# Designs tried in a protein design chat: VH-VL binders against q58483. Part 28

Target 1, 193 residues: q58483
Amino acid sequence: MKVIGISGSPRPEGNTTLLVREALNAIAEEGIETEFISLADKELNPCIGCNMCKEEGKCPIIDDVDEILKKMKEADGIILGSPVYFGGVSAQLKMLMDRSRPLRIGFQLRNKVGGAVAVGASRNGGQETTIQQIHNFFLIHSMIVVGDNDPTAHYGGTGVGKAPGDCKNDDIGLETARNLGKKVAEVVKLIKK
Below, E stands for the ipSAE of ESMFold2; O stands for the ipSAE of OpenDDE; V2 stands for 0.75 times the mean of E and O plus 0.25 times the DockQ between their complexes.

## First folded at step 11 (VH-VL; framework fv_anetumab)

Design m4 (at its last look DockQ between E and O 0.04; V2 from the best seeds 0.00; counts 0 for: pae O 12.0 > 2, placed apart)
Fold by ESMFold2, look of step 11:
Structure m4 (fold): chain C 193 residues (1-193), chain A 124 residues (1-124), chain B 111 residues (1-111)
Amino acid sequence: as target 1 above (193 residues)
Amino acid sequence: QVELVQSGAEVKKPGESLKISCKGSGYSFTSYWIGWVRQAPGKGLEWMGIIYPGDSDTRYSPSFQGQVTISADKSISTAYLQWSSLKASDTAMYYCARLPYYWESEGWDYFDIWGQGTLVTVSS
Amino acid sequence: DIALTQPASVSGSPGQSITISCTGTSSDVGRYNYVSWYQQHPGKAPKLMIYEVSNRPSGVSNRFSGSKSGNTASLTISGLQAEDEADYYCSSYTDSSTYVVFGGGTKLTVL
């Protein structure tokens, strides 16, 4: 069993990374292998709408997206995290989402567990709208969407931070990320049993 | 162009209060942090604290927490550094400096524009 | 505040290259790519030379370059010129509640 966590932040080692890693740590405590991927150091290009992947099973654009899609296909659970950029995901994460069409061929993400994390500059600053955008991505791939586990139980990991590492001081946000990880781990174990 | 202009040099006695200013011009004052940096005579740079005038988020170095007050008046694009009771050890050059903050960015990391400095001399 | 460690002084002759080190910890230089370098001539305010480890602001000569390995950042000045004689400070974002830390400064002497 394996869960992959992807940070859509364009900057490495920021608050999004911190919350995604917190969720993955909770998953690793349950004996599940984890892997973290940052999009900050990846070459990503937008989908150009060519539709070649429908017949060929892969995108003709050569960049880092294909490697990431392969890891998503191999995982049993996927956590996507993003900073809140104008109420939604970063462009980097959106490019990955748009380029994921090869995985819809045969619905290769079907029934994988999906969890979402978002970090905004203020409390109630678009974290939930961003999480909803991530949830829509999971639903379109026929995935199983989970939120954070009790007692925080809402839509996923939500953090607040302006400066890198600010979420270290966001005890509530850290707890939501840990509880998201716990719920992802619980459901992965249920479906793999 | 983009500029931080600080108030003039001050000569004070121990125990007196002081408020020095840093006026920003040529940019959106509320869109950048303003930090304060101390440099004692012949010594290095020591950061004191920072304010985001857009929402008054103010953060202090532990060495200066409770020792100074950092504030801003965004109606006149001015940040302030204030002492209630000066000490001789407060004798130093004080710089204000602008630090970018990008909305919903996870980074803030360098002081791109500096004021000219305000020399504060505290002696009896 | 825990100061970043810099050599007290370095020297070089015109045309040579020199490197100034800035050693921090895994909570600042080692964790973040938010390292900057400042040049300060006597009686003048500091001037930003490098940000985010290796980026040059507009108008800064490509003779100035920055890098990082582990907990140590480096400023390299190639083609040394007389006007490069100044104090140089590194700075980093830090996990601690202080948020910003400066190095102790390095006096560059152009021989």
Scores: ipSAE 0.011, ipTM 0.639, lowest interface PAE 8.7, mean pLDDT 90
Fold by OpenDDE, look of step 11:
Structure m4 (fold): chain C 193 residues (1-193), chain A 124 residues (1-124), chain B 111 residues (1-111)
Amino acid sequence: as target 1 above (193 residues)
Amino acid sequence: QVELVQSGAEVKKPGESLKISCKGSGYSFTSYWIGWVRQAPGKGLEWMGIIYPGDSDTRYSPSFQGQVTISADKSISTAYLQWSSLKASDTAMYYCARLPYYWESEGWDYFDIWGQGTLVTVSS
Amino acid sequence: DIALTQPASVSGSPGQSITISCTGTSSDVGRYNYVSWYQQHPGKAPKLMIYEVSNRPSGVSNRFSGSKSGNTASLTISGLQAEDEADYYCSSYTDSSTYVVFGGGTKLTVL
């Protein structure tokens, strides 16, 4: 069993990365293999809507997306994290989402477990609306969407950070991230038993 | 067996209209895009545009947009290229070619079958 | 029109290997694996020799091969024969309103 965590933050070691890693740590504690991926250092280009992927099963654009998609396909669970940019996901994460169309052919992510993490500058600064976008992405791929586990059970990992490292002191954020990890691990084990 | 056959050479004067044809055979004509490529005397190949005969979806190169009209009649497996008013600069060889567009497990940007070409000469 | 850059001419002796380059940009050759090569003999229609950078259609000699690095695609012809003397054109998909762009063409002379 393997779960990957992807940070859509343009900062490779920012608050989003911190929170995603916290979720992965919780998963690792459950005995599941984890891998972290940051989009910050990746070459990403937007989908151009050519629809070639529907016929060929692959995108014609040459960049770092294909490798990430391969890892998504191989994983049993996927955590996507994003900073809150105007109530939505980062451009980096959105590009990955849009370019994931090849995996929708035959629904290659079907029944994989999906969890979402969002980090904003305020506690109520668009984390939920950002997570909703990520959940929509999972649903469109026919994945199994989960929220964070009890006792914080809501929509996923939600952190507050204005400056680098702020989430280290966000106990609520860290707890929700860990509970998300626990839920993802639990459901992955249920599916794989 | 699969082939594209184009209409014969044309000699025209500036200002005249012209419509040349490309007939496909040996394959499902409505399932493949047809493109037109211009080659001026002693010059290279120029992408003009493409059409999907199945629904007549047509795409033009910006250089040829509004300069020519690409059309198709799927009932007779024929694609067309036409001018409303020819110019001397339209003098060239014109090729039609099949484009495997939106075909599973195949590329889409190449022309795998070519017509024999239609020479168009425009002179006063 | 914007065209891909090819050498005007290349030459080789029978049995030799020659390479024809096709240089584009990060918006075409450098961005997509949709590069094609066509052979054209005098007075004849072009013939597809390579598609998607390195794929060879059925019936095309294995002496023809394609590759790409960065913004430059290459056609290599090994074991050069007299019949290989022709014009060669590269093409690429683009991310512009022009879906396909051609190179300027290269005249190959077999000495």
Scores: ipSAE 0.000, ipTM 0.536, lowest interface PAE 12.0, mean pLDDT 92
ESMFold2 (binder alone), look of step 11: mean pLDDT 89; pTM 0.914

Design m5 (at its last fold request DockQ between E and O 0.69; V2 from the best seeds 0.00; counts 0 for: pae E 4.2 > 2)
Fold by ESMFold2, fold request of step 14:
Structure m5 (fold): chain C 193 residues (1-193), chain A 123 residues (1-123), chain B 111 residues (1-111)
Amino acid sequence: as target 1 above (193 residues)
Amino acid sequence: QVELVQSGAEVKKPGESLKISCKGSGYSFTSYWIGWVRQAPGKGLEWMGIIYPGDSDTRYSPSFQGQVTISADKSISTAYLQWSSLKASDTAMYYCARLPYFDSEGWDYFDIWGQGTLVTVSS
Amino acid sequence: DIALTQPASVSGSPGQSITISCTGTSSDVGRYNYVSWYQQHPGKAPKLMIYEVSNRPSGVSNRFSGSKSGNTASLTISGLQAEDEADYYCSSYTDSSTYVVFGGGTKLTVL
């Protein structure tokens, strides 16, 4: 069993990375292998709408997206995290989402567990609208969407920070991220049972 | 266009209080951090602390926590640095500087500086 | 606490290039790309010359450039001119308890 966590932040080592890693740490404590991927150091290009992936089973654009898609296909659970940019996901994460069409051929993500993380500059600052965009991506791939586990149970990991590392002091956000990880782990175990 | 204008030089005695000001103009005052930097005579720059006037989020260098008060009055676009009881060692040039804020992920730089306020504390 | 190490002084002749180093740790200069350089002429406020390691603000001469390798950031001034004679300070973000640290400063002398 394996869960990957992907940070869509354009900045390495930011608050989004911190919160995604917190969720993965909670999953690892449940005995599940984890892997973290940052999009900040990846070569990503937008989808150009060519439709070649439908016919070929892979995208003709050569960059880092293909390797990330392979890891998503191999995982049993996927956590996507993003900073809140204008009420939604970062462009980096959106590029990955748009380029995911090869995985929808044959619904290769079907029944994988999906969890979402978002970090904004203020509490109630667009984290939930961003998480909903991520949830929509999971739903259109026929995945199982989960939020954070009890007792925080809502939509997923929601953090607040203005400076790198601020989320270490966001006790509420850290708890939601850990509870998201616990819920992802629980459901992955149930599905693989 | 964008400018930070500080209050004038001060000559004080040990034990006296002092409040110096930094007025911002030409930009949205509540959308940027304002930081304070000390420079003792003949010495380098020392970070003191920073305030985000939009919500009064205030952060201090550990060396200055409890030693000064940083505040802002957003209705007049002005930040302040205050001492309740000055020491001779507070003799220095004090700069305010603006720091942009763009997202939850990064840190920025002091892009605009005030002209400085010289504070002299002597008996 | 964290300190950034700069040479106390450097010198160069007009037209030459000089480099000022700023050495931190893996928890500041080596961890983040939030390194800035400030120029300060005598009696004047500091002026931003470089931000985010290598970016030049509008109005700063392209003779000023910045770079980083490992825990050391560098400011390079090419085509040295008399008006470049000043003190130069680096700064870096460090963590959510200290936030900012400055280097001790470097006096640049144009011979």
Scores: ipSAE 0.362, ipTM 0.791, lowest interface PAE 4.2, mean pLDDT 92
Fold by OpenDDE, fold request of step 14:
Structure m5 (fold): chain C 193 residues (1-193), chain A 123 residues (1-123), chain B 111 residues (1-111)
Amino acid sequence: as target 1 above (193 residues)
Amino acid sequence: QVELVQSGAEVKKPGESLKISCKGSGYSFTSYWIGWVRQAPGKGLEWMGIIYPGDSDTRYSPSFQGQVTISADKSISTAYLQWSSLKASDTAMYYCARLPYFDSEGWDYFDIWGQGTLVTVSS
Amino acid sequence: DIALTQPASVSGSPGQSITISCTGTSSDVGRYNYVSWYQQHPGKAPKLMIYEVSNRPSGVSNRFSGSKSGNTASLTISGLQAEDEADYYCSSYTDSSTYVVFGGGTKLTVL
């Protein structure tokens, strides 16, 4: 069993990375293999809507997206994290999402477990609306969407930070991230049983 | 043109209070962190703290926590550094500098600097 | 406080290439790509020359370049000019408690 965590932050070591890693740590503690991926150092290009992926099963654009999609396909669970930019996901994460269409061929992510993490500058700064976008993405891929586990049980990991590292002091955010990891691990184990 | 303009040189005695200023112009003052950096005579740069003028979120270097007060008046695009009681060891050049603001994900460099304010404390 | 380690001084002749090192730890330079370099002429404010390890701000000569390996960042100045004579400081993000740490500075002399 393997779960990957992808940070959609343009920064490799920001608060989004911190919370995604926190979720992965919780998963690792459950005995599941984890891998962290940052989009910050990746070459990403937007979908151009050519629909070649529907015909050929692959995107004609050559960059780092294909490698990431492969890892997504191989994983049993996927955590996507993003900073809140204008109430939504980062452009980096959106590019990955938009270009994941090849994986809809045969629904290659079907029944994989999906969890979402969002970090904003304020407690009510768009974390939920950002998570909703991520959840929609999972649903469109016919994945199993989960929120954070009890007792925090809501929509996923939600962090607050204005400066790098702030989420280290966001106990609520850390707890929700850990509980997300626990839920993902739990459901992955149920499926693989 | 983006710039930070600091108040003039100060000559003070030990025990006196002091407040120096840094005025920003040419950009949205409330959208960038402002930092203060000390440079003792013939020494290197030391960051003291930062403030986000938009909401006055202030953070200090551990070495300067409780030693100085950083504040800002966004209505006049000005940041301040002040001492309640100066010491001879406070003699230094003080720079204000702008930090680009990245929501939640980080800041890491000073892209605009003031010209500096020389503070001399002697008996 | 902990500072990044720089050589006290470096020198070179006009036209030469010189490198200034900035050594930190796995908690700052080694962990983050938030290394910056500043040039300071006597009696002047520091000037940003490099940010995020290797990015050059507009208006900065392409003779200045930055890199990082492990816990050590490097500033390279190619085609050394007389006007490059100055003090150079590196800096790095470290954590949410300290935030920024500077190097001790390097005096560059152009012979």
Scores: ipSAE 0.234, ipTM 0.733, lowest interface PAE 1.7, mean pLDDT 93
ESMFold2, look of step 11: ipSAE 0.294; ipTM 0.754
ESMFold2 (binder alone), look of step 11: mean pLDDT 90; pTM 0.921
OpenDDE, look of step 11: ipSAE 0.045; ipTM 0.677
ESMFold2, fold request of step 14: ipSAE 0.020, 0.272; ipTM 0.602, 0.752
ESMFold2 (binder alone), fold request of step 14: mean pLDDT 89, 89, 89; pTM 0.913, 0.916, 0.914
OpenDDE, fold request of step 14: ipSAE 0.038, 0.150; ipTM 0.661, 0.709

Design m6 (at its last look DockQ between E and O 0.03; V2 from the best seeds 0.00; counts 0 for: pae E 15.7 > 2, placed apart)
Fold by OpenDDE, look of step 11:
Structure m6 (fold): chain C 193 residues (1-193), chain A 124 residues (1-124), chain B 111 residues (1-111)
Amino acid sequence: as target 1 above (193 residues)
Amino acid sequence: QVELVQSGAEVKKPGESLKISCKGSGYSFTSYWIGWVRQAPGKGLEWMGIIYPGDSDTRYSPSFQGQVTISADKSISTAYLQWSSLKASDTAMYYCARLPYYWDSEGWNYFDIWGQGTLVTVSS
Amino acid sequence: DIALTQPASVSGSPGQSITISCTGTSSDVGRYNYVSWYQQHPGKAPKLMIYEVSNRPSGVSNRFSGSKSGNTASLTISGLQAEDEADYYCSSYTDSSTYVVFGGGTKLTVL
């Protein structure tokens, strides 16, 4: 069993990365293999709507997206994390989402477990609306969407960062991230049983 | 249209208190950090500290912690730098500057908008 | 106090290219891409010329460019003009102080 965590932040070691890693740490503690991926250092290009993937089964754009999609396909669970940009996901994460269309052919992510992490400048700074976008992505791929586990149980990992490293001191954020990881691990184990 | 306007030059004596101001306009004042930078005569730039006017969260450089007080009044889009007791060594040009905020950043970054500076002279 | 190291002065003739170095450590310049460059004319406030090592703000001449290798960042000015004569400061975020540190500044003279 393997779960990958992807940070959609343009920063490789920001608050989003911190919370995604926290979720992965919780999963690793449950005996499941984990891998962290940052989009910050990746070459990503937007979908151009050419529909070549539908016709040929592959996107004609050559960049770092194909390797990431391969990892998504091979994983049993996927955590997507993003900073809150105007109440939604980062452009980096959105490009990956949009370019994931090849995986919808045959629904290659079907029944994989999906979890979401969002980091905003305030506690109510768009974390839920950002998570909603990620959940919609999972649903469109016919995945199984989970929130963070009890006792925090809501929509996923939600962190507050107003300064560099702030999420290190956001106990609520860290707890929700850990509980998300535990929930993902639990459901992955149920499916693989 | 975005600008920071600072208060005028000050001439003070050692031991006196002082509060200088920096007024922002043309942008959401409560959404950006404001920093203070010191430049002694003929010397380089020194990072003093920053404040988030939205909630007055303040961060000081270790070198200036306890030496000055940074504050803000968001109702009038103004940041402040003040001393309780000036020293001759406080003689310098003081700049306020805007620090664009990225809450997912790994560290503090750059100042993109600067005030015109406030000269503070402290002498007997 | 921690400081970034810059040459005290550099000079060049109009039309030439010059480079100003900014040397830090593995805790600042070498670790982060948060290097900025500022231009300061006499009696004026600093102006942002480069941010995040190589990005140029809108309105800044494309004659200004930035790069980094190891613990040393560099500002290059091509097609040197008289108006480029000024002091130039680099800055970087640092783990040591957990805030921003400036270089000592470089006086650029156009001959």
Scores: ipSAE 0.379, ipTM 0.792, lowest interface PAE 1.2, mean pLDDT 94
Fold by ESMFold2, look of step 11:
Formats: C-alpha cells, sequence, structure tokens
Structure m6 (fold): chain C 193 residues (1-193), chain A 124 residues (1-124), chain B 111 residues (1-111)
C-alpha cells in the first residue's frame, strides 16, 4: 500500500508542504508507505489541447509531469495540497490536473482514495473552494473522495498562514491535516482488504 | 491496428440507390467523429459531412445537404453514406475518415485515419 | 465549397527543400490554428502529415514541417526524396456553415 502527497505550492518549503507532510506523517504512523512530491522544483507546462494522449496514453510534452503521473498511477491514495490563489488551486497544480488526461484513459485512478488540503491567508479565506476544485478533479477520475476524520470531520486539511512555516502555529489546521491522513489510511486499508 | 475498412467498389446506373459502409476497429467507435470525403476522378478532396456515432450528431457541407444521408450503427461500429437516387455526377472515390472528438470542442480540426476508399461508378 | 488556394504544382530535386503554400482568409487560416496537411500518393488514401499548423503525428518523418503567417499556412519538406512525390492538400476550420474546407491540392514532382 502506498499514498503519495503532492504540494502544488510554488514554494518548496511553504505552508502547503507543511500540511501535506503532516497528513502523510499520520498515514505513515498507520504502517502505509508514503512519498512526498513538491511541484515547486518541477518543470511544468500547460496542456496545449493536442489530444495526443488519447491515442498514445502519454503526453508528448517532455517535462516532469509524466514521472508524477506514473507515481499517481502506482499509488493507492493521493493527497493534493494547494495554497489558495484567488479562491482556487495554484497554476502549478492546475497544470498537473490538466495534464492528467493520460490517466483518465481507461480510468487508471479509479477507486483510488483522494484527500485535499488548502492553505489560505485567513480562516475561511478560500480553503473550501480550493478543496472543492481538488475534489472535482478526484471525482472526474472516478476516485473515492474523503475529508478529514473525526473529530474535525470537514472537507480536508485547512490551514492558515502567510509566511513559510506559519502553519506550524496553526494547531487547528495541523489537526485537520492529520485527521485527513488518518481517514485516507483507514479507507485505503478498507479497499485493499 | 486502428483502421477504417470500407465496402467494395460499386458500379451502378443513374436512379439506383446505394449505401456504402465504413467499419471502424481497434478503437472506441463512439468516441470519434467519422467524416466522408469525395474525390472525383483526377480532382481534389471535397468534404461532405460528419457524424458523431455516440449520439448521431450529423453535420453536412452545404454542397451535400439533402444530396446524401450520413448515418451510423454503433452496435457494429459502422458508418454509412447513402444515396436514394444516384446521378452520373456521383461517380467518384468516397473516403471515410476519423476525426478526434476533443472534450474542449476541438474535434474537427483534422482527419487522422482514413479508410481505403470506395469507388462508385455511375453510368448508363 | 470555398477552397483554400494552393499552387497547382511544385517541383524540386532530391535533397532540396520545397514549400507548399495554403492561402485562406482572416475567417479561417488567419483566425484559427486548425490547419492540417494531407499527402496522397496516386491510387491511395490521403495520409495526415501535419495538424494544428505545425504538429507532426507519430510516424511522420521529421522532414515535414508546417507554419503559418497571417492568412497563409505553409508545408515544408526538407531533404526531398523520390517517395515524397504526391498530391498535397491543406485543410482548415472556417467560420462558415461548412466547418471544414480543403485546398485545391498541389502536385509535388521530384525531379
Amino acid sequence: as target 1 above (193 residues)
Amino acid sequence: QVELVQSGAEVKKPGESLKISCKGSGYSFTSYWIGWVRQAPGKGLEWMGIIYPGDSDTRYSPSFQGQVTISADKSISTAYLQWSSLKASDTAMYYCARLPYYWDSEGWNYFDIWGQGTLVTVSS
Amino acid sequence: DIALTQPASVSGSPGQSITISCTGTSSDVGRYNYVSWYQQHPGKAPKLMIYEVSNRPSGVSNRFSGSKSGNTASLTISGLQAEDEADYYCSSYTDSSTYVVFGGGTKLTVL
């Protein structure tokens, strides 16, 4: 069993990274292999709408997206995190989402467990609308969407911060990220039974 | 592996009906447009129309509107081009060709796979 | 139907480069990037060589390239070979009810 966590932040060590890692740490405590991937140091390009992946199963654009898609295909659970950029995901994460079309051929993500985290500059500052964009991505791939586990049970990991590391002092946000990880681990174990 | 196989050559007289076929294989037939292209002997390519077999959405070139019927039977992965009454001027090679259907509305911009052609000769 | 304008013929010697033009209007070639090129050998079905102005499908030689400037698209064949002798057609999306138009075709002769 393996769960990957992907941070869509353009900052390699920002608050989104902190929350995604917190969720992955909770998953690792449940005995599940984890891997963290940051998009901040990746070469990413927008989808150009060429449709080549429909026939070849692979995007013709040579960059880092293909390696990430391979890891998503191999995982049993996927956590996506993003800073809130104008009420939605970062351009970096959106490029990965748009470029994920090869995995929709044959629905290769079908029934994988999906969880989302978002960090904004204020509480209720777009975290949920950003999480909904991530949930929509999971649904379109026929994945199983989960939020954070009890007792925080909401839509996923929600943090507040402006400067790198601010979320270390957001105890509520850290708890939601950990409970998201616990729920992802629980459901991955249920499915793999 | 992906191919369009058309029905064989036809020799007909004016006034006769005709239905020629184009069978797709090696791909999801309902997920691509099928277009028909005419080429009179020694002449260029003329677009006739297209159909999306998934929902039978059918579009015709103005030059061919009302002149032919384009249809498909998705249960056997086959598209058709049909005349109710052939004319001598219908003598031509007829190709079917596949166009990608893009979820972003870009599925009409090129014909990626072509059938081998069906020669229709109409003479009295 | 409205045809895109192509020269009736072009010729070149082996190893040379040749260019085939395809002139449309500001409502088709000039507005959109939906230009494609097809090669047709005598007695054979057309084959897609270039789509979306400049993209080459898998399996098409890298000697074929496409470009566009204004209302005119161009197909360039470098390192001309005997087997390149064929008819070449451009095609474009248009704003009219026709949706698709072809060029009149260009006969390429390899000398």
Scores: ipSAE 0.006, ipTM 0.446, lowest interface PAE 15.7, mean pLDDT 89
ESMFold2 (binder alone), look of step 11: mean pLDDT 90; pTM 0.926

## First folded at step 12 (VH-VL; framework fv_anetumab)

Design p1 (at its last look DockQ between E and O 0.35; V2 from the best seeds 0.00; counts 0 for: pae E 5.6 > 2)
Fold by OpenDDE, look of step 12:
Structure p1 (fold): chain C 193 residues (1-193), chain A 124 residues (1-124), chain B 111 residues (1-111)
Amino acid sequence: as target 1 above (193 residues)
Amino acid sequence: QVELVQSGAEVKKPGESLKISCKGSGYSFTSYWIGWVRQAPGKGLEWMGIIYPGDSDTRYSPSFQGQVTISADKSISTAYLQWSSLKASDTAMYYCARLPYYWDSEGWDYFDIWGQGTLVTVSS
Amino acid sequence: DIALTQPASVSGSPGQSITISCTGTSSDVGRYNYVSWYQQHPGKAPKLMIYEVSNRPSGVSNRFSGSKSGNTASLTISGLQAEDEADYYCQSYTDSSTYVVFGGGTKLTVL
């Protein structure tokens, strides 16, 4: 069993990364293999709507997206994290999402477990709406969407980071992230029985 | 236009208290950090501390922790630097500066807007 | 106190290119791409010239450029002009409680 965590932040070691890693740590503690992926250093290009992927099953754009999609396909669970940009996901994450169309062919991510993490500048700064976008993505891929586990039990990991390292000290954020990780691990284990 | 305007020069004696101000305009004052930087006569720039006016989250340099108080009044877009008891060694130019920050950054980046500075002279 | 190391002074003739170094450690300059450079003329406030190692703010001359290698960042001023005579400070970030760190400053003289 393997769960990957992808940070859609343009910052490789920012608050989003911290929170995604925390979720992965919780998963690792459950004995599941984890891998962290940052989009910050990746070459990503937007979907151009050419529909070649529908015809050939492959995107004609050559960049780092294919490798990431492969990892997504191979994973049993996927955590997507993003900073809150205008109430939504980062452009980096959106590009990955948009370019994931090849995986929708045959619904290759079907029944994989999806969890979302969002980091904003305030506690109620768009984390939920951002997570909703991620959840929609998961649903469109026919994945199993999970929120953070009890006792927090909401939509996923939600962190606040208005300063460097804030998420490291955001107990609420850390808790929700860890609870998300535990939930993902739990559901992954249920499916793999 | 975006600018920071600081209060005027101060001439004080040792032991006196002082509060200088930095008023921001032309931007959302509560959305940017404001830092204070000291420059002693003929010396370099020294980081003192920083405040987020939105919630008054304040962080100090270890060298200035307990030595000064940084505060802000967001209702009038003003940040403050104050001393309870000035020393001769506090004689310096004091700058406030705006620090843009995106909530996912790994660290503090840069100061893009600076006040004109407030000269504080402390002498017997 | 943590400080970045700059040469005390540099000089050049008009039209020349000069470089000012800013040396830190693996915990600041070497770790982050948060190196900034400020120009300060006598009696004036510092002005941001370069941010994030090599980016120029709007209005800053393209004669100013920045780079970084290892723990050393560099400010290069090409086509040196008399108006470039000023003090230059580098600034970076550390994970310590200091957060922001400045260099000692470099006095640039245009001969």
Scores: ipSAE 0.485, ipTM 0.825, lowest interface PAE 1.1, mean pLDDT 94
Fold by ESMFold2, look of step 12:
Structure p1 (fold): chain C 193 residues (1-193), chain A 124 residues (1-124), chain B 111 residues (1-111)
Amino acid sequence: as target 1 above (193 residues)
Amino acid sequence: QVELVQSGAEVKKPGESLKISCKGSGYSFTSYWIGWVRQAPGKGLEWMGIIYPGDSDTRYSPSFQGQVTISADKSISTAYLQWSSLKASDTAMYYCARLPYYWDSEGWDYFDIWGQGTLVTVSS
Amino acid sequence: DIALTQPASVSGSPGQSITISCTGTSSDVGRYNYVSWYQQHPGKAPKLMIYEVSNRPSGVSNRFSGSKSGNTASLTISGLQAEDEADYYCQSYTDSSTYVVFGGGTKLTVL
């Protein structure tokens, strides 16, 4: 069993990374293999609407997206995290989402467990609307969407920070990320029984 | 013109209080961090702390936590550095400098403009 | 709070190139690309020369360039001129407790 966590932040080692890693750490404590992927150091290009992937099962654009899609296909659970960019996901994460069409051919993400993380500059600062965009992506891929486990049980990991690393001091946000990881691990184990 | 203008040089005795100022002009004062940097005579730059005047979020270097107070009055676009009881070892040049605030919670950067400095001399 | 390590001094003749090193740790220079360099002439405030490792602000000569490898950042000044004689400080971001850490400074002498 394996769960990957992807940070959609364009910045390396930011608050999104911290929260996604916190969720992955909770998953690793349950004996599940984890891998973290940052989009900050990846070459990503937008989908150009060419439809070539319908015929070939693979996007003709040569960049880092293909390798990320392979890792998503191999995982049993996927955590996507993003900073709040105007109430939604970063462009980097959106490019990955738009380029995911090869995986929708044959619904290769079907029944994988999906969890979401978002970080904003203030509490109640667009984290939930950003998480909902991520949840919509999971649903259109026929995935199983989960939020954070009890006792925080809500929509996923939600953090607050103004500068890289500030979420280290966001005890509430860290707890939601850990509980998201616990819920992802629980459901992955149930699905794989 | 974007600038930071600091208050004038101070000559003080040990045990006295002091509050020096850094006035920002030509930009939105509440949209940038203001940091304070100390430079003892003949020595290098030493980080003291930073404030975001928009919400008064204030962070201190461990070396200066509890030793100084950093504050701001956004109504007059001014940041302050304050001592309740000066020591001879506080003799130094003190600079304020601004740092861009990144809206995305993920960014940090550099001190793009600096005040001219305030020389504080503490001697018997 | 430990400073980034810079050589105390460096010298060069007019027209030569020199490099100033700035060594930190995996918690600052090695982790973040928020490395900047400041020039300080005697009696003057520091001036930003390089930010984000290698970017030059508008108005800074292209004789100044920056780079980073692992935990060490470097400032290179080519075509040395008399006015380059100054103190140079590196600075890096850290999330450990302070946001900011400076190097100890390097005195550049143009011979």
Scores: ipSAE 0.213, ipTM 0.720, lowest interface PAE 5.6, mean pLDDT 91
ESMFold2 (binder alone), look of step 12: mean pLDDT 89; pTM 0.927

